VH-VL binders against q8ixk2r445to577. Designs and how they scored, part 13

Target 1, 133 residues: q8ixk2r445to577
Amino acid sequence: FFGMLQNKGLTDYCFDYNPPDENQIVGHQVILYLCHGMGQNQFFEYTSQKEIRYNTHQPEGCIAVEAGMDTLIMHLCEETAPENQKFILQEDGSLFHEQSKKCVQAARKESSDSFVPLLRDCTNSDHQKWFFK
Short names: E, the ipSAE of ESMFold2; O, the ipSAE of OpenDDE; V2, 0.75 times the mean of E and O plus 0.25 times the DockQ between their complexes.

## First folded at step 4 (VH-VL)

Design m26 (framework fv_zigakibart)
Fold by ESMFold2-Fast, scan of step 4:
Structure m26 (fold): chain C 133 residues (1-133), chain A 120 residues (1-120), chain B 107 residues (1-107)
Amino acid sequence: as target 1 above (133 residues)
Amino acid sequence: QVQLVQSGAEVKKPGASVKVSCKASGYTFTSYWMHWVRQAPGQGLEWMGYINPSGGSTKYNEKFKGKATMTSDTSASTAYMELSSLRSDDTAVYYCAREGYKYGWYFDYWGQGTTVTVSS
Amino acid sequence: DIVMTQSPSTLSASVGDRVTITCKASQSISSYVAWYQQKPGKAPKLLISDASNLETGVPSRFSGSGSGTEFTLTISSLQPDDFATYFCQQSYSYPYTFGQGTKLEIK
């Protein structure tokens, strides 16, 4: 699958990655932003290795969760996907991070009007359900 | 300033229906789920279900399936909860509540409550 | 359904006392617990989210703790405004469920 990765609960919001420097596409947090329908910073690919790839820029990035963290960070993709970069898109729309046994949830960033995807215990919430558009 | 303002008290006969409204202001109505919780006189709180105002999707507590219907009007920033086939044990205060979701889920703002009395 | 059980159901205390209310879940719910205060004739008010996160504007004498199946709400030095009914709530899975409530009353 490929396209804009949209949240079922926070329905106008999509995965978004806007690196501050287009020559450095890794190391920053993935955010949620209003879906604009133009691809670009909201265009992701779900691969057979269970990666969520950002390939709008070179080199290609892969979403990862660092040990002990709950935020989704852009890292460089590896030849063989490491466990921290593997997400299972389940039949109910849940995006399950296998290494941590947690699900990706749309959440509000502390004291702000902005939103981010975070790892949380899996529930039946629409805020944990995602689909490609 | 976030506010949830509910419609006024209702007195109904058994078998009737009642529709309670919850008018939201001070935030983007479609960005938060709206839940309904009831409280019978002198009793605890009982979760009824929620509506996502953006798409209109709903989830009901099994106990209220076929009994409660939740809808919303995004242009009016208003959520509705209708109870059909009222019985005396539906007498309760009905609350709407907004679900916050920073690090878990919780009801951060509540309506003032609507008292529904069902009597013969 | 996840059953939330509070203890005690009624607690008599004096101003200045340290009071503790407990909440037990019938299965593990991580930290997905909120605590609410309800005064007669009023809607519930959020005090604590995610087991231990104090809501803005809530006095610092309130604190929450716990994870898994056992959770605690503590008021370190009871004030006159604190006499109310307190409810715990789980948001780990649907249906969301509340404890039966703890009524905190004047001795």
Scores: ipSAE 0.007, ipTM 0.571, lowest interface PAE 10.6, mean pLDDT 86

Design m27 (framework fv_zigakibart)
Fold by ESMFold2-Fast, scan of step 4:
Structure m27 (fold): chain C 133 residues (1-133), chain A 120 residues (1-120), chain B 107 residues (1-107)
Amino acid sequence: as target 1 above (133 residues)
Amino acid sequence: QVQLVQSGAEVKKPGASVKVSCKASGYTFTNYWMHWVRQAPGQGLEWMGYINPYSGSTKYNEKFKGKATMTSDTSASTAYMELSSLRSDDTAVYYCARGGYSYGWYFDYWGQGTTVTVSS
Amino acid sequence: DIVMTQSPSTLSASVGDRVTITCKASQSISSYVAWYQQKPGKAPKLLISDASNLETGVPSRFSGSGSGTEFTLTISSLQPDDFATYFCQQSYSTPYTFGQGTKLEIK
């Protein structure tokens, strides 16, 4: 699958990656932003290796969760996907992070008016259900 | 200071339409969702739906689809909720409420309410 | 639709009492519960979000707890200003639904 990765519960919000410097695409947090339908910063690809790839800039980025963290960070993609970059998009729309055994949930960013995807204990909440549009 | 100020009370006849306004101030109107909640006399609270003022996108409670229409005017920082084909059971206080989100939607600021009375 | 049931529907108490109101969901809703206070003729006021997060400006005597299907709102030492109707609300799934309300009355 590829396209804009949208949340079922937090409707009209999409995965969004807008690095401050286009020459440094790694190390920044993935956010949720109102879906604009233009692709670009909201265009992601779900691969057969269970990666969520960001291909708008080169080199390609892959979403990862660092050890002990709950935030989704952009890393460089590797030839063989490491465990921290693997997300299982399940039939019910849940996005399961294999290494942590937690699910990606739409959440409000602490101390701001913005939203971010975070790892949380898996539930059947619509805020943990995602689809490509 | 966040404020939601709603239009005044309305008395309508069956079959008429009514449009309730909710003017927001004290925050960026497009950064929060606007919800509408109904409270019939002596009854509890009933969620009607929400509008995303940035995109104009709406989500309705199925019970109110075809009855209620939510819109917004970003230049005026005002949300609207129109009820069509009014019946006596539409008599209620209608609230607008700002949607905040953490682990789920919660309504952190509310308008004062608009009483809509439908009588013959 | 997720049904939220509050108990009791009416509660009589005295100033200084510890008061607990329970809210039960018809299915598991994790921690997606908010609590509101409503006084006659006024709009509801948010007290607690995410089951246990106290809203800014709300007195510390209010607390929320619970997860899954059973949630509680506790007022540790009731004050005169606390006599009101209290509502729980789930935001786990649309349509978002409220409990029927608990009216807290002077004993």
Scores: ipSAE 0.007, ipTM 0.593, lowest interface PAE 11.2, mean pLDDT 87

Design m28 (framework fv_zigakibart)
Fold by ESMFold2-Fast, scan of step 4:
Structure m28 (fold): chain C 133 residues (1-133), chain A 120 residues (1-120), chain B 107 residues (1-107)
Amino acid sequence: as target 1 above (133 residues)
Amino acid sequence: QVQLVQSGAEVKKPGASVKVSCKASGYTFTSYWMHWVRQAPGQGLEWMGYINPRGGSTKYNEKFKGKATMTSDTSASTAYMELSSLRSDDTAVYYCARGSYSYGWYFDYWGQGTTVTVSS
Amino acid sequence: DIVMTQSPSTLSASVGDRVTITCKASQSISSYVAWYQQKPGKAPKLLISDASNLETGVPSRFSGSGSGTEFTLTISSLQPDDFATYFCQQSYSTPYTFGQGTKLEIK
């Protein structure tokens, strides 16, 4: 699957990656932003290795969660996907991060009016359900 | 100062269509979802759907699919809701309401309402 | 659809009273609840978002609490301007749904 990764509960917000420096693709947090339908910073691919790839740049970035953290950050993709870069997209739309046993949820960033995807205990909330548009 | 100003009251016959407008001012129109909510006389609130003026994407309450059509004109900062094949039970006050930026799904500013009466 | 049930449907109270309105969801909805005030002939006004966040310009006597399936709106010291109908709303899943309303009237 590929396209804009949209949240069912936060209904017009999409995964968005817009690093401050286009030459430094790694190390910044993935955010949620109003879906604009133009691809670009909102275009992602879900791969057979359970990766969420940022395909608009070379080298390609892959979303990861570091051990003990709950934020989704951009890393470089590897030849074999490491466990921290694997998300299981389930039939009900949940994105399950196997290494942490948690689900990706749309959430408000603390001390901010902006939204981000975060790892949270799995629930059946629409805010934890995602689909490609 | 944020304002949502709706078109005036309408009286229609069964089978007709009605198009309600909602003109926004005091904020960036394309940065907020516009929702439509109706209230039948003496009844509670019923969410109909929303439009994202940035791109024109819509989300409908299943009950209103094929019945309501939401559109927007970004150059005029105006949202529209058209209701077709009117029946007596469509008699209600129709509100446009802005989704808050932080949540989008809670309604922080409301239009004054447009009363639609379907004569019987 | 998620059903929101408010209690009581009508509440009689006097100025200065502590008033509590409850809202129950037919399934767990975390904190995805808002509260609105509506006066006759007027559009609703947002009071509380995300269960407990007081909207800008709303008097501090209003507060919200709860999570999961049971939510409350409390007015700590009722004022004359507070006699109105109050609605809860869930945003956990679409379609967004409202409670049937609680009419707060003069005792």
Scores: ipSAE 0.008, ipTM 0.591, lowest interface PAE 12.0, mean pLDDT 87

Design m29 (framework fv_zigakibart; at its last look DockQ between E and O 0.15; V2 from the best seeds 0.00; counts 0 for: pae E 11.4 > 2, placed apart)
Fold by OpenDDE, look of step 5:
Structure m29 (fold): chain C 133 residues (1-133), chain A 120 residues (1-120), chain B 107 residues (1-107)
Amino acid sequence: as target 1 above (133 residues)
Amino acid sequence: QVQLVQSGAEVKKPGASVKVSCKASGYTFTSYWMHWVRQAPGQGLEWMGYINPSGGYTKYNEKFKGKATMTSDTSASTAYMELSSLRSDDTAVYYCARGGYSYGWYFDYWGQGTTVTVSS
Amino acid sequence: DIVMTQSPSTLSASVGDRVTITCKASQSISSYVAWYQQKPGKAPKLLISDASNLETGVPSRFSGSGSGTEFTLTISSLQPDDFATYFCQQSYSHPYTFGQGTKLEIK
């Protein structure tokens, strides 16, 4: 699966990543933004290694969850996907993070006007449903 | 300087089609969205949708799906909007307006508008 | 769709007056509101890109404020060039929607 990763509950919002430096693509938080399909900032791929990959050219980034965090941060992809980069996109649209055993939920960022994907306890909320478009 | 120049006024009969053009200059055409907004006589503004010239991705207002078709020609830096099956209530001024990823919240540059009149 | 209710529909004022136009959203839209000025026979002109941002070279007498569901455009001291129709617009979600407009006319 590849393309824009869109949220069901937060209508018309997609995974979005815009590093401040194109040559330094890691270390920043993945956010949500209105789906627009412009450039590579909303293009993601769900791989057979259960990674959510950003960008198709080297070096490739993979979404990771750092220890103790509930945000999605871009890391470099590895030959063997580390545990903190493994997600399961379920048939029902839920995006499950294996290591934390939590689901990715579209949420409003605290003290911000922006939206972000956050790890939360898994529910049946449409804000935890995702699909590739 | 940024300019959006639209095609001239159109007078059409019901059932006909019309294609409005919007030629962009003064900026990288593929780096911004092109939105379309209409304004019926004496009424407010209605967002119709946008096209991303880079790849041709479109997003339509549901109200105008089936009515409006947005396309672009990057080689000509021109955006097009075709209106089909014209009715009298399609009579309006149609604007193209520039937006972008970092500027998608608003329309910073507008075409001069194209008046489309539908009458029998 | 998010409905933007603009008030008043018509406003009569004099040069030098302080005027305020209000836009209410049918749901919370954070600060994702822009304001436009339109004169007869012309395309709308962007005034404010969001509730607090004026980066378009617009005179300082124009200001925007608000968050959530209520937003205001203020002109601190009306100038002759300011008599026009003003529109608010939300960019929180698709479809983008506009207020119905406020016609600011000379008293």
Scores: ipSAE 0.015, ipTM 0.659, lowest interface PAE 7.4, mean pLDDT 90
Fold by ESMFold2-Fast, scan of step 4:
Structure m29 (fold): chain C 133 residues (1-133), chain A 120 residues (1-120), chain B 107 residues (1-107)
Amino acid sequence: as target 1 above (133 residues)
Amino acid sequence: QVQLVQSGAEVKKPGASVKVSCKASGYTFTSYWMHWVRQAPGQGLEWMGYINPSGGYTKYNEKFKGKATMTSDTSASTAYMELSSLRSDDTAVYYCARGGYSYGWYFDYWGQGTTVTVSS
Amino acid sequence: DIVMTQSPSTLSASVGDRVTITCKASQSISSYVAWYQQKPGKAPKLLISDASNLETGVPSRFSGSGSGTEFTLTISSLQPDDFATYFCQQSYSHPYTFGQGTKLEIK
């Protein structure tokens, strides 16, 4: 699947990645922003290796969660996906992060007016359900 | 400080329409969602839906689809909720409420309420 | 729809009492619960979000707890200003629903 990855609970928000430096694509946090329908910074691909891939800019990025963390960070994609980059998109819309055994949830970023996807215990709430549009 | 001021009470005949306004002040109007909640006489609270004033996106409780229409005017910092084809069971106090989002929805500031009475 | 059931529907208490209001969800809803206070003729006021987060400006005698299907709002030392109707609300899934309310009355 590919497209804009939209949340069922925070319904008008989508995965968004807009790195501040066009020459440094990796290392920054994935955010949630108003779905604008234009693709580009909100266009993601779910691959057969269970990656959530960002290929609007080069080099291509893959969403990862580092050990012990709960935030989604853009990393370089590898020829064989490492475990920290694998998400199972389940039939109910949950995004299950295999390595941590947690689910991706929409949330407010602490101390800001920004929203982010982050890992939390799986609950099947609308706030943990995602779909490509 | 944050304040939501609603339009005054309305008395309508069955079949009429009514449009309730909610004027926001004390915050950036487009930075928060506006929810609508009604309370029938002697009853509990019932969530109707929300609008995001930034993009105009709306989400309705299925029960109110086709009955309620939510709109907003960003230049006036005002949200609106229109009820069509009024029936006696639409009699209620209608509240606008500012929606905050942390891990889920909560309503941190509420308008004073607008009483809508539908009588034959 | 998720049904939120509050108990008791009415509660009589005296100033200084510790009171507890319970809210039960028809299915597990994690911690997606908010609590509101409503006084006669007035709009509801937010007390607690995310089951246990006390809203700024709300007295510390109010506290929320619970997860899954059972949630509680506790007032540790009841004050005259606390006699009101209390509502729980879930935002776990659409449509968002409220409990029927608990009316706290002077004993």
Scores: ipSAE 0.619, ipTM 0.878, lowest interface PAE 1.8, mean pLDDT 91
Fold by ESMFold2, look of step 5:
Structure m29 (fold): chain C 133 residues (1-133), chain A 120 residues (1-120), chain B 107 residues (1-107)
Amino acid sequence: as target 1 above (133 residues)
Amino acid sequence: QVQLVQSGAEVKKPGASVKVSCKASGYTFTSYWMHWVRQAPGQGLEWMGYINPSGGYTKYNEKFKGKATMTSDTSASTAYMELSSLRSDDTAVYYCARGGYSYGWYFDYWGQGTTVTVSS
Amino acid sequence: DIVMTQSPSTLSASVGDRVTITCKASQSISSYVAWYQQKPGKAPKLLISDASNLETGVPSRFSGSGSGTEFTLTISSLQPDDFATYFCQQSYSHPYTFGQGTKLEIK
């Protein structure tokens, strides 16, 4: 699938990636931002290797979770997707991270207007349901 | 500083329609979603849905699809909810409420409520 | 739909009392709970968000706690202004739902 990866529970918020330097796309956190479709920050591809790719820029980035962490960060894609970059988008809309056995959830920081996707124990919450638009 | 002012009470006959207004001030109207919540006499609160004033996107509680229509006028900073084909069980106080944290999950400011009475 | 069940439905108390109100969810909802106060003839007022976050301008005698399926609202020393009806609300999934309310009355 390709497009804007939108959260069902946090309505009209989408995965967004806006690295400080367009030539250093790795190592920064993916955020959630109001879906707008302007520019290239909100377009991702879900691949047959179960990757979520940021490929509207070169070099291509793949979303990853480092061991022991719950944040989604950008790595370079590899020819064979490493385990920390594999996500299963299930029929019920849950986005399952294979290596950690956790699901991606929309979350907010305490008393802030900032939202981020984080790994959490899988539930039936609409905040753990995602779809491409 | 944030203020939501609703239109006045309405008395209607079954089969009629009513349009309730909610005028917002003290914040950027298009940056927050507007929710509607009803409270039947002596009853609890029931979420009806919301509108995003930026672009007019709406989401309804399935119970109210076809009954309620939510719109907004960005130039007037005003949200509207129209109820069609009124029945006696539509008698309630109807509130507009702003979602906290910009389209958030909690209702941080509420209008004063509009009483709609449906009687034969 | 997620059912939010409050207890008690009515609570009689005196000024200065410590009171607690409980809300149970029909399924685990993490911390996606808010608490509202409603006085007769008035709109609800948000007190607590995210189960425990006290909203700006709400007196510190109010507090919230809980996660999963059980949540509490506590008023540490009841004041005359606190006699009202209290509602919990879940925002875990659509449709958002409220508890049936707890009326806090002067004993």
Scores: ipSAE 0.007, ipTM 0.594, lowest interface PAE 11.4, mean pLDDT 87
ESMFold2 (binder alone), look of step 5: mean pLDDT 92; pTM 0.949

Design m30 (framework fv_zigakibart)
Fold by ESMFold2-Fast, scan of step 4:
Structure m30 (fold): chain C 133 residues (1-133), chain A 120 residues (1-120), chain B 107 residues (1-107)
Amino acid sequence: as target 1 above (133 residues)
Amino acid sequence: QVQLVQSGAEVKKPGASVKVSCKASGYTFTSYWMHWVRQAPGQGLEWMGYINPSGGKTKYNEKFKGKATMTSDTSASTAYMELSSLRSDDTAVYYCARGGYSYGWYFDYWGQGTTVTVSS
Amino acid sequence: DIVMTQSPSTLSASVGDRVTITCKASQSISNYVAWYQQKPGKAPKLLISDASNLETGVPSRFSGSGSGTEFTLTISSLQPDDFATYFCQQSYNTPYTFGQGTKLEIK
């Protein structure tokens, strides 16, 4: 799948990655922002290795969650996807993070008017349902 | 600081339409969704839907699809909710409410309500 | 639709009492519950979000608890200003639904 990865519950918000430094595209948190339909920083690829890949800049980035954390951050893609970079996009729209056994949830960033995807116990909530457009 | 001010009471005949306004102030209008909730006399609250003023995208309770239309005017910081083909059972107080979001929706500021009365 | 059922429908209490209102969801909804207070002729006012997060400016005598299918709103020491109707609301899935309300009246 390719495209803008949208949330069903937080209507018209998409996965968005806008690193502050063009020469350092990894290590920053993935956010949610208004879907603009133009690709760019909202264009992601779901691969056969269960990666959520960001290839707008070089080197290519892959979304990961570090042990003990609940935020999604950009890491370098590897030849063989490590477990912390694997997400199962299920038919019901759930995005399951295999290593943590948790699901990706839309949420508001603490003390901010911005929104982020983060890991939370899996539920059948619209706020944990995602789809590519 | 934050205020939502709604238009005044309306009395309509069956078959007419009504458009309720909700003027926002004290915050950036396009940064929050606007929800609409109705309350029939002596009854509970019923969620109708929401609009994102930033792009105009809407989400409706299926019960109100084709009946209610939500729009917004960003230059006026005003949201609108129009009901068509009014019936007596549309008599209610209609509220606009600002959508706060944490892990799900909650309504942190409400308009004062607009009473819509449809004669039998 | 997710059905929210409140109990009791009416509750008579005296100033100083501890009162508890219960809300049951027809399916598990994690902690996606908010509580509102509505006084006659007024719009609802948010008290609690995410089942237990007290809204800024709401007195500390109000508290919320619960997860899954059963949620409670507690007023630890009832004040005259607290006689009102209380509603729970779920935002787990659309359509978002409210309980039928609990009217808290003076004994």
Scores: ipSAE 0.291, ipTM 0.798, lowest interface PAE 4.1, mean pLDDT 90

Design m31 (framework fv_zigakibart)
Fold by ESMFold2-Fast, scan of step 4:
Structure m31 (fold): chain C 133 residues (1-133), chain A 120 residues (1-120), chain B 107 residues (1-107)
Amino acid sequence: as target 1 above (133 residues)
Amino acid sequence: QVQLVQSGAEVKKPGASVKVSCKASGYTFTTYWMHWVRQAPGQGLEWMGYINPSGGSTKYNEKFKGKATMTSDTSASTAYMELSSLRSDDTAVYYCARGGYTYGWYFDYWGQGTTVTVSS
Amino acid sequence: DIVMTQSPSTLSASVGDRVTITCKASQSISSYVAWYQQKPGKAPKLLISDASNLETGVPSRFSGSGSGTEFTLTISSLQPDDFATYFCQQSYSNPYTFGQGTKLEIK
């Protein structure tokens, strides 16, 4: 699948990546922002290796979660996807992170008006359900 | 500073329609969702749906699909909820409420309520 | 629909008492619960979001706890201003639903 990855519970928001430095794609948090339908910073590809790829900028990035963390961070894609970059998009729309055994959930970033995807214990909540538009 | 001011009480006959307004002030209208909740006399609170004023997208409680219509006017910072084909069991106080979000929805500011009475 | 059931439906208490109101969900809803206070003739007021997150400006005598199917609102030392009806609400799944309310009355 490819396109804009939208949340069922936070209905108007999509995965978004807009790094402050265009020449440094790695190390910044993936956010949620109002779905604009134009691709670009909201265009992601779900690959056969269970990666969520961001290829609007070069070098191509892959979403990862570092051990012990709950935030989704952009890393460089590897030739063979490591466990921390694997997300299983399930039939019910949940996005299961292999290494942590947790699910991606929409949330508000602390002390701000911005929204972010975070890892949380898996539930059947609408706020943990995602779909490509 | 944040205020939601609703239109005044309405008395309607069965089969009529009513349109309730909710004027927001004290914040940027397009940055929060507007939810609608009703409360019938002696009954609990019932969530009807929401509108995102930024794009106009709506989400309805299935019970109110085809009966309630939510709209907004960003230039007037006003949300509207129209209820059609009124029946006596639509008699209730109708509230607009500002939707905040952390991991799920909560309603941090409420309008004063609009009483709608449906009687023959 | 997720059904939210509050207990007790009415509670009589005196100023200075510790009171506890329980809210049970018909299925597991994680921590997607908010609590509201409503006084006669007025709109509800948000007290707690995300099961335990105290809203700014709400007195610290109010607290929330719970996860899964059972949630609790506690008022540690009841004040005259606290006599009101209290509602729980889930936002785990559409439609969002409220408990039937707990009326806190002066003894």
Scores: ipSAE 0.429, ipTM 0.820, lowest interface PAE 2.7, mean pLDDT 90

Design m32 (framework fv_zigakibart)
Fold by ESMFold2-Fast, scan of step 4:
Structure m32 (fold): chain C 133 residues (1-133), chain A 120 residues (1-120), chain B 107 residues (1-107)
Amino acid sequence: as target 1 above (133 residues)
Amino acid sequence: QVQLVQSGAEVKKPGASVKVSCKASGYTFTSYWMHWVRQAPGQGLEWMGYINPSGGSTKYNEKFKGKATMTSDTSASTAYMELSSLRSDDTAVYYCARDSYSYGWYFDYWGQGTTVTVSS
Amino acid sequence: DIVMTQSPSTLSASVGDRVTITCKASQSISSYVAWYQQKPGKAPKLLISDASNLETGVPSRFSGSGSGTEFTLTISSLQPDDFATYFCQQSYSTPYTFGQGTKLEIK
């Protein structure tokens, strides 16, 4: 699958990664932003290794969650996907993070009017359902 | 509410080291990069570098490479910046500041600053 | 390094005035500029991000504009609380750099 990764519950919002600094393309957290339909910073690829790849830079970025943390951070992709970079996109639209056993949920960013994807205990909430457009 | 609280003022002799702390509260510490910025007396702001508290990766302004060391303790929600081999021109107010994570990289919340004075 | 140059270095104004501070980048930096306010003895406060996005809690009299190499911070009706030093900052490329500052003082 590839395209804009959109939330079912927060219907106008998509995964977004926009690092302006040419010398630092990794390390920032992934955000949710209004879906613009143009690809670019909202274009992701879901791979057979269960990675969510950001292909706008070489080397490619892969979304990861560090052990014990709940935020999605851009890391460099590895030749063999590590466990912290594996997300199972399930039939019902949930994104299950294998290493933490939690699901990706659209959530409000603390102290702002912005939204971010966070790891939370898995529920049947539409805020935990994702699809590619 | 978001707060960054820094350690107190330090007076050091040339050649010494100093370690400044920055304790975060009111948000998820690992969700935001932490930057360090200094301001010499009567001068402008100078970016030193940042640390990603998720994983501990760092990026330094080349001017501070080998002189500043940034670390973090996620269990204590605290970031640290250590300066080695202090010289008189390291006299400044040192700030920690949280990355805003907007389209660009800016600093939305700042610590109160730690004054470091290096004098013989 | 990208050099950020502010003008004027010092600006004298009266309460109620419309004031404008300019920041010029040594190369094109798109809209990756922020503006900060700093009062004596205090840490800087972020006012505007990405050239024109007003931070939550910042009074609407503050506005930013510009792209490429020239950026402006405008205060539409100066209040007593606004006398401070203002800095621009670029985030287009590391090292992130600041302008030298503009001191806004009472006329």
Scores: ipSAE 0.005, ipTM 0.537, lowest interface PAE 13.4, mean pLDDT 86

